# Designs tried in a protein design chat: VH-VL binders against o27280. Part 234

Target 1, 266 residues: o27280
Amino acid sequence: MDSMNVPEVLEIKRIVEESESVKTFIFSWDFRREVRPGQFVMVWDFRDEKPMSVSLIDPVRSEIGISIRRVGEFTDRVHGLSEGDLLGIRGPYGRGFELMGRDILLVGGGIGMAPLAALADEATARGMRVDALVAARTADELLFLDRLEAAGVNISTCTDDGSCGFKGFAHERLLTLEENHDMAAVCGPEPMMFQVMRILDERDVPAQLSLERYMKCAVGICGQCCLDDTGFRVCAEGPVFWSQELSRVREFGRYRRDPAGRRVPW
Key: E = the ipSAE of ESMFold2; O = the ipSAE of OpenDDE; V2 = 0.75 times the mean of E and O plus 0.25 times the DockQ between their complexes.

## First folded at step 9 (VH-VL)

Design R20 (framework fv_acasunlimab)
Fold by ESMFold2-Fast, scan of step 9:
Structure R20 (fold): chain C 266 residues (1-266), chain A 118 residues (1-118), chain B 108 residues (1-108)
Amino acid sequence: as target 1 above (266 residues)
Amino acid sequence: EVQLLEPGGGLVQPGGSLRLSCEASGFTFSRYWMSWVRQAPGKGLEWVSAISRGGSSTFYADSVRGRFTISRDSSKNTLFLQMSSLRAEDTAVYYCAKSYIGRAFDIWGQGTLVTVSS
Amino acid sequence: SYVLTQPPSVSVAPGQTARITCGGNNIGSESVHWYQQKPGQAPVLVVYEDSDRPSGLPERFSGSNSGNTATLTISRVEAGDEADYYCQVYDDSSDHYVFGGGTKLTVL
């Protein structure tokens, strides 16, 4: 289906409570509009529009899912909705993950597991071996463990506070895991992704990283969502980048910008 | 082991054509940009051409544009450089090279000598 | 048509520090990579992204990059470091990979 970049008003078919702060909203979807893991949609509550990653892609049931963490006014309003309520959805947008090889590693932090859960489904459906490192600050923030296990994914966990699995950060846990992967996909806080990328680079594992910045960037037509030094627009050229591309960006993992445009260290 | 192997090379008359190949092993070839870099006898390194991961984007040095064509075959893990309208100034050792972080080159072929002379 | 300028040669005594410069307009905004090439051999990456070192390379090799000059520094030079050294950047404006002219390091 051709898209003129207009929102389609869809009924919330089902809501899955992933944690106290995260819900997945499920909609019927016409797969003549292809959706790939790593792509995002614009979610419109008839007041504001925000980009959200697609976390479930189910052609058999003709459904997509969008996982949303409660962090502000928009997401608080959306979390207040019930099955049967309406939301505007447009897209998909952005470059999705590319699957290659036989054995893959997924490294997700917090809500960054959302696009990786969709990728895990596709990879396992293709007969690939999937190892997932699921990281969060606390056990209550680990997402999609039951879904990943049901798909046949080999799961490792870590929490900053040690409440589940390895006590420590994702990159510390990664150092204890086997090195035999054809590719990796990484999504989570930028400092975590930077550390993980360095380890994967040393192991000669090609990695794709999805920038969480797309949740705070303008729609691609605005041109205000870009990376330092390269001029990459996350909405247009991302949100998924190969590690080779990101290592060219001096801003990645080192500093961010405040509303005034000033550089602020992570 | 990770390597790039370059069979080929040789002596070609001015105006002639030659195809170079570079076989990759030990890494996922289709995930990386690939390049050709040459070095004339006693001279420095000169970048010749680059190709994107999927092969849809190709780039050429001004000195070879319109004469050389870079291509890749991911099913064979092989990079190619089709050279035509060869000139004496194209005489060089040609290296294939794998892109790395920041568009550096971390893995290089052993080099193959192309001599253009009558 | 971006150009990188290197001195053609640098001489250093064993155990001393060698510094090889790479000049380019606003090169400090680029990522600079450095290669070592010995006679009859393919180049070897020794520094990437201005200052990072590939796994297994000695800490004697380091780099810096600011303003219009990038520098490769080799401390405690050994006879085996004698080689040609090349700097390299990617010029986004022309989509060209650019190499410097090379510097021959002689260990006296």
Scores: ipSAE 0.000, ipTM 0.402, lowest interface PAE 16.2, mean pLDDT 83

Design R21 (framework fv_acasunlimab)
Fold by ESMFold2-Fast, scan of step 9:
Structure R21 (fold): chain C 266 residues (1-266), chain A 118 residues (1-118), chain B 108 residues (1-108)
Amino acid sequence: as target 1 above (266 residues)
Amino acid sequence: EVQLLEPGGGLVQPGGSLRLSCEASGFTFSRYWMSWVRQAPGKGLEWVSAISKGGSSTFYADSVRGRFTISRDSSKNTLFLQMSSLRAEDTAVYYCAKSYIGRAFDIWGQGTLVTVSS
Amino acid sequence: SYVLTQPPSVSVAPGQTARITCGGNNIGSESVHWYQQKPGQAPVLVVYEDSDRPSGLPERFSGSNSGNTATLTISRVEAGDEADYYCQVYDDSSDHYVFGGGTKLTVL
């Protein structure tokens, strides 16, 4: 039988408070079950199960980390847990990021920095030059800056309100960056990713983008029903996609779908 | 039109050198990764070397590392492969190829035959 | 070195579906590209990024990639599809482009 389809009950080893709304939950992990940046796990609190990106991959300590933003009832319950409490974890699932070349640009918005922090660790361990553009609404919502700095990442920040770094949106800051990159990885709010993708495509920088809403498609849950495409010929294996794949998805960056399949504007 | 043009190849004795060139037209050459891919008579495709759009990153197959050098001149829309210490096993049709986002090869040259024999 | 394994040959009758496999360790985590090569000609890209098709290519060509196997599927095969087919990935662990050994498709 495939053990990845059965949740393993794991003890919360450590909890790191990343911000007022984000915590990273750290678990011991058996790396015979390989996990890569960009993959996700299903987190089960014994009532509901939700997909969460892996934000820390540490084979030396035999640990993984999962960063969770408080946005609803499930995440409120999980945020109420303490070190020593138990959660069910199954996976990993989905396609991870692929690396190429000597230099990479990471563009992350809010909690989207979580999978990119894990990627930054892998890229720096490989000897790549890593530049990160970290975006948020306010300075208090910028995530993983200390961790990125410790890894030797070159950091640029921007906030909508100007409380840290460039005042404006990620795509506006990207236009002012002078360095060329062999590839890029992008994760954050879908409208931000759409604008960033357009600029990277114009510059012919190969880019991979991670989309939370397609994580269920990677697990095999109604994949075709999650995408809008003329012709009924959409097959998605998320959460990570190359920018060329996303350019053909009409709804990317324009609207999303609720659980009933209805269009909801961003 | 979009195309990659390679001049005719050559006959070289073992231990010799040869430079291949590939001129691009119909697209913005300087924006794309470029590669050389070869095919020995009756055999499959074998990737040889790649160069990033800016020329800052170069990659080589283990079989040619230290003997071949890939380079580009974006002002002339030309890709080069400098081959040295040639061996009989290097006999092949050499294709230049344009990479696409996601690292597929979407445009290929016509191929140039390199024969290494005495 | 990362290795891609293809069957050396596949035979199919006209109008039927041909399936050409490309095996690789955790190949489902890679992007797989497929090329068609006819005798004396340069290769032609027929599927890229696992399942996308270049402009102008017939919808009969499709691809999938999961686990340890990627598959090129050619529906309603025509005599003109007879060719050698190669799968290809970029192996990010070695920074190498890797081709499969090729599969000769024969249309009976």
Scores: ipSAE 0.262, ipTM 0.678, lowest interface PAE 4.4, mean pLDDT 85

Design R22 (framework fv_acasunlimab)
Fold by ESMFold2-Fast, scan of step 9:
Structure R22 (fold): chain C 266 residues (1-266), chain A 118 residues (1-118), chain B 108 residues (1-108)
Amino acid sequence: as target 1 above (266 residues)
Amino acid sequence: EVQLLEPGGGLVQPGGSLRLSCEASGFTFSRYWMSWVRQAPGKGLEWVSAISYGGSSTFYADSVRGRFTISRDSSKNTLFLQMSSLRAEDTAVYYCAKSYIGRAFDIWGQGTLVTVSS
Amino acid sequence: SYVLTQPPSVSVAPGQTARITCGGNNIGSESVHWYQQKPGQAPVLVVYEDSDRPSGLPERFSGSNSGNTATLTISRVEAGDEADYYCQVYDDSSDHYVFGGGTKLTVL
């Protein structure tokens, strides 16, 4: 719709401090504009606009939540805001996750747990069995463990530095977990997602993976989101893709593109 | 600085009740299981209770099951142990402890003395 | 319930190697952790996951675990190592944390 291209100025209703570097900003939302797990919005602080995944979808309270990690000037300014302050929200954009079967494995890395937390809520509400592998570089980057536990999710953790749970990478931990899932959803750093996808493919588990790095194409030229071999456009066809689609892309997990279109290794 | 601070302690008559608290700082409290471990005077370490990230899963040593209740408040970074039907054998220094790799305990509180005596 | 057995005391001369054992049924399949406790102080983690050391702890502390016995090894023992030492595992079948009875290390 035309109205989705114009930012709506919303009051920050509540702020939840998820960690030292991550806050969830909660807004009242009119659910006549459907929001699905895996979609994102453009957040406008009246100076700059940045894409953010929706991490909470609560139709009962008529609220959405947007989780923001502090990494630069824009996010520093947003983190400085208080309850009652205003932000512009435009969207939602992108393809959301699709659920199938009776059980699902979620594999999330760092802030990639944000869209997966929203998905976990939907999957449990549908009566699915949910197993989550939550991965991060350090314990401080593990997000939403309380929400996942409250929803009845079976949680496994791993950190690169060993500060919480299994010491190692997500794919190494996944090899120690039982293989029986009807589907999986994966969101995190591309190298992690690539290794996880390979294991899930071997186990014949259909997986959806979220490529969040190109969400800003929603406000720019869609061609900027193009993937190497297949010509996928993340903003138009993503950010969520099936593993079968991504297995054909040579760049996935190996390199990215800079603003000039040159290949840059991860 | 990563630390666990335990205010309180006290003298309680047999059959009485007491609540212990443990305030966490310097780490992301909600990312760790927390436990209570006690030590009777001149004796060894004995695990008492553990609580999961959000508090929906709680575990107890057989000696305290039904008498003690562990809980946590993530908004205040605080761990609690509600003790009831106290016995002389519950006399000990109580430590709160943060879980680590392999279910080790890397950070411990300073300990709170609980004396159960008439 | 799962039981960990430690010798009540071990004596060693300064500069020598102390070895403290922790016995348990199939303990080699568990992750064993070791704590040092000095009088009036809280325990300090000195070895975790059988053989790993926390940041800032001296290399002199090491561990091993196989079969029915885990061992804490303290090389080049110093007077300041005199303390009580406890081993610990988590018993998955009962969801219980289990401590050994403790070993008093005396440095003579």
Scores: ipSAE 0.006, ipTM 0.513, lowest interface PAE 9.7, mean pLDDT 85

Design R23 (framework fv_acasunlimab; at its last look DockQ between E and O 0.05; V2 from the best seeds 0.00; counts 0 for: pae E 15.9 > 2, placed apart)
Fold by ESMFold2-Fast, scan of step 9:
Structure R23 (fold): chain C 266 residues (1-266), chain A 118 residues (1-118), chain B 108 residues (1-108)
Amino acid sequence: as target 1 above (266 residues)
Amino acid sequence: EVQLLEPGGGLVQPGGSLRLSCEASGFTFSRYWMSWVRQAPGKGLEWVSAISTGGSSTFYADSVRGRFTISRDSSKNTLFLQMSSLRAEDTAVYYCAKSYIGRAFDIWGQGTLVTVSS
Amino acid sequence: SYVLTQPPSVSVAPGQTARITCGGNNIGSESVHWYQQKPGQAPVLVVYEDSDRPSGLPERFSGSNSGNTATLTISRVEAGDEADYYCQVYDDSSDHYVFGGGTKLTVL
């Protein structure tokens, strides 16, 4: 798709403050370039370009939303922008989530709720029953609860400090929930996703998981996008993978790569 | 190693019933959605029914809804299709098929012929 | 209900490239899977998720999907490629698996 590889300069139409560290930037979008939940775009501030997951897909209003967590120099600069300012957007890229069946479990940690919020909108629009387990360190960092509640999603929360819902981690909360879902979708820190995947595998729930760590690469050209055992390129074949694929990857949940390509344990 | 074996099939009169079975080996049967796909003589593939891993969700093509019932028995690694109120247009080779990466079918049974005729 | 349209037949000479199309409204937003079926045999998955190939399949088989048309491409066609080919999607609005009508590929 050559048109997807040229950044379009778009005006920031609206900014929603999701938390102290997360903002959603909303842009008018021409849906001749289709966008699916689980896909990402490259965001360019005219100095650096970084991949960001799409968190809102609204064809009725002709809008997309991109949720960005403040974690470094690039994201700090983007957080300093105002409505009316310009950003370059290129994409979308990657495989989106695929829906199957009557009901779905969403398990999101921190900013991982961003692509899952878009998926929740699609699943509810399709008439699926949606249960969401939303995890964060504290109550103030739980994301998109208002959107999920408005959509009729059955929400369970957990926080590390116990300030909202279950006190503990996502996988600990999941063990206390009865599971009969036709499928699941998971996005968050890789150690969380690994633990959640193991539980879903034991319960025979097919799951899709979104791998954020390789998305730093430009579209399909970076060696860091490859998984050790399978040769999958996350930018080209991900970032969304079925648990059946990830269970065969020795690296997933066990170690990552530093900038020099060295293995670093989680 | 990985295979689906369909030992059934047969001739049945219109209005009759027949149960098909499909035995899985070489993979963990309980972890995959399973489907039935049929093919009438000289015609194309037509999806008939699907069942979720836990068996709690079942799906049917409009042409068979209310007449066919899909079920699974994970202890026997076996998929079933109970067919009732059979019609001449149900005459087909029936394939069981294993889901792959959610929505494709990677492993197919050899097919079993069901003939509905007086 | 979602409908997939395939040409009934495609003819190609050995060594040439065969292209089999699968038409559907906004099919580019779906994941398209392709099956090969030889006479008297069960279907075999040859392309999944638009363009991925199962292990052991020749690299001559490839796929693409955009807009309203998905395409199965078979390069350097061999006599053994003669078969019926079916495209397939999952319609998540109905929870139905949908097959195209099939295309008979004739080599020679």
Scores: ipSAE 0.740, ipTM 0.869, lowest interface PAE 1.2, mean pLDDT 87
Fold by ESMFold2, look of step 10:
Structure R23 (fold): chain C 266 residues (1-266), chain A 118 residues (1-118), chain B 108 residues (1-108)
Amino acid sequence: as target 1 above (266 residues)
Amino acid sequence: EVQLLEPGGGLVQPGGSLRLSCEASGFTFSRYWMSWVRQAPGKGLEWVSAISTGGSSTFYADSVRGRFTISRDSSKNTLFLQMSSLRAEDTAVYYCAKSYIGRAFDIWGQGTLVTVSS
Amino acid sequence: SYVLTQPPSVSVAPGQTARITCGGNNIGSESVHWYQQKPGQAPVLVVYEDSDRPSGLPERFSGSNSGNTATLTISRVEAGDEADYYCQVYDDSSDHYVFGGGTKLTVL
């Protein structure tokens, strides 16, 4: 039996309220199981199990942090937990971000900043220059700003309603930013990621994008996380893909699939 | 400056072999699918072969499957096409091409002529 | 194997609009790309993903795709637009790239 497929029951060590709708749950973690930014874990509340991105990787304190936005029944139940309560965690799974060069651009929308915050910590620890474009609908939903600033990240913000930083979409702000990055990492709503990817591709900036698809098994067996054109399983071959891998995928940015596999617009 | 350069080509006998190369510059070669596309004299474009970013997947048109082998060397930014068992109908200008959004080809080499005749 | 059908030629006067069609069964569900090729030269991408234009391409080039027909439109045609034009898709059922037969645009 593969021990990664059996949830380890862990105590919630600490809870950080990141916003009204987002909490980070911190657990002790045995780093013999290596975790990379962009990988995910399956969080089990003893009823349901959902994939969540790792937002904090701290081998020195032997801790990981998982940031969870309240969006439905599962996340409502998890948000109702306290320090000392138990959750099951299995993983990590998937392909994480690969760092290259000296200068990296992070583009995150909403909860998509979670895996990018972990990547920012690793990039700054390697001595890279890190610029982050942090996007949300409104100022209250901008995540991890203090943490990124403390890490030495150069932050640009944008909000749809203009309540903080640039008023507009992330890709509109990106058009006004310096083009000299060696790579980019992107995570957020798929329409945002599609528009950002197109700009980065036109600028010949290598980009990695983290996708969310419906998944069940997390190890690539069931096929529910597949992309249309490639047969890629988000849980096995992703969730992080290079932009050119995604250029083969007609569905990316154009539609999504519901749990029954039907095409629906974004 | 983004460039694809195909040195080589030439005259070869039917049944012979030839290796084409394509040297890339001005973009991160290892991050893009690459293809070979050919054009017989006076004819249209015909896709020949493609290779994925890491080289894990290779694809061939039916007309060349089993006779041609595509490969890449990311340390040298070079795409290759090993052509074997050549036929007269393989006579064409061979272009290397860089993948783009939606499986388009945005950058093309200048092309190199391969002539197969006795 | 998926087949793309293009008219062999289209003639237009300078300043007029040229429309070059690419026919295929249910091509409206495919991503269609267009290339311009002048004699002795490599192809140049002029439209991708049905209607998007590469950076630096004149705004006169545009595209559309619905039903069984994709169309490349060149407005305010100039003599320099005289070339062969190819449409292209990726056919995911065969895992092949497919080009149309090409259309020679003549500017009279």
Scores: ipSAE 0.000, ipTM 0.442, lowest interface PAE 15.9, mean pLDDT 85
Fold by OpenDDE, look of step 10:
Structure R23 (fold): chain C 266 residues (1-266), chain A 118 residues (1-118), chain B 108 residues (1-108)
Amino acid sequence: as target 1 above (266 residues)
Amino acid sequence: EVQLLEPGGGLVQPGGSLRLSCEASGFTFSRYWMSWVRQAPGKGLEWVSAISTGGSSTFYADSVRGRFTISRDSSKNTLFLQMSSLRAEDTAVYYCAKSYIGRAFDIWGQGTLVTVSS
Amino acid sequence: SYVLTQPPSVSVAPGQTARITCGGNNIGSESVHWYQQKPGQAPVLVVYEDSDRPSGLPERFSGSNSGNTATLTISRVEAGDEADYYCQVYDDSSDHYVFGGGTKLTVL
């Protein structure tokens, strides 16, 4: 199915407060338009437009969820909305996660758990064994724990300050886990993903990683989300990439480009 | 150079058994899923079996489930296909295939012919 | 089981554009891969993930996928492009790799 290129104005059905800084907005969705975990939508508040990952896919209720972290002016406005208010949604766009195997490891950091939560639902529904390493700076920033547990996911937590689970970073916790999986899906801060990918490669675990870049058009035209050297467009060839693809991307884990196209370090 | 070599093909009677091997070189064998794909004479490609990187997960086409067993030895960079209860319809060229990005196959062996005939 | 449908044959004159289709139920939501097979040879990956091209393949080869049809496009067709072409997907519901029936491309 082709993605929408024109925003559809949708009513916010429900708002779930996931944490102090993260809310999930629930919308009615026509599933004749398929959406996959790892894909994103463009959210339009009639002033500005931003890409957001789909965090919930519920064909039974005919709903999708979009989890948004409060980080700037746009998200401040969105977080000020109430149930019944309207947003423009266009998409879905991009390449989502691909599932294969019987055992999958999810490694997520902060809001990066959004697409992985959706993937977890799909994987568990298919009867896969799902292990999830959920990382955050503090315990109160860990996302979707109850949801994942209810889905039958085996959860391991990691916090920078040690307020919950393993004290340290996700890649450090991963080093303490000996079990290998058929594949892994990773999403979070890029430095985290970079380290996690290295470990997974050393362990011969196929991995998919979801990148975040400044994105304007979402349809592969403007080039704002192009990755250096490869010409990969995060909105078209991504945002989900296989580790083999990212190994070709020199900037991965090292720097990104800001809206002006300037290199900025992580 | 990346290469897959497939010895072990031959003639076998119906009900018989045969073990195929695929020797990999030129890439890190343990990092990739591997598959067997076969092609009957004058026919199209048919996936037969796949195995995960660690070998803990195996998958089979319905047509061979219960009769074929896929395995791998990372220390020898070798993929195996143990075939039992062979049937005439199993006659085909059997290809060893390396997984690439996603669920595609980027490297193929030259194939080995298995003929099941009385 | 998931089924991919290809035309049995396609003919094209040298220098023209060949289009080989692969039909499947909602195939646009799947990742489609394409293989070229010449007589007596093993298949060669020519397009993966709908539209990506392996290193070393000429830009003449391209792919698209939407709705119920994936398409392999070969522009400026050469005699050397004569071969069988197969589309392939992974069926998540059955954990099967699925190939199309193949298309014989004849260069006139």
Scores: ipSAE 0.661, ipTM 0.871, lowest interface PAE 1.1, mean pLDDT 94
ESMFold2 (binder alone), look of step 10: mean pLDDT 93; pTM 0.955

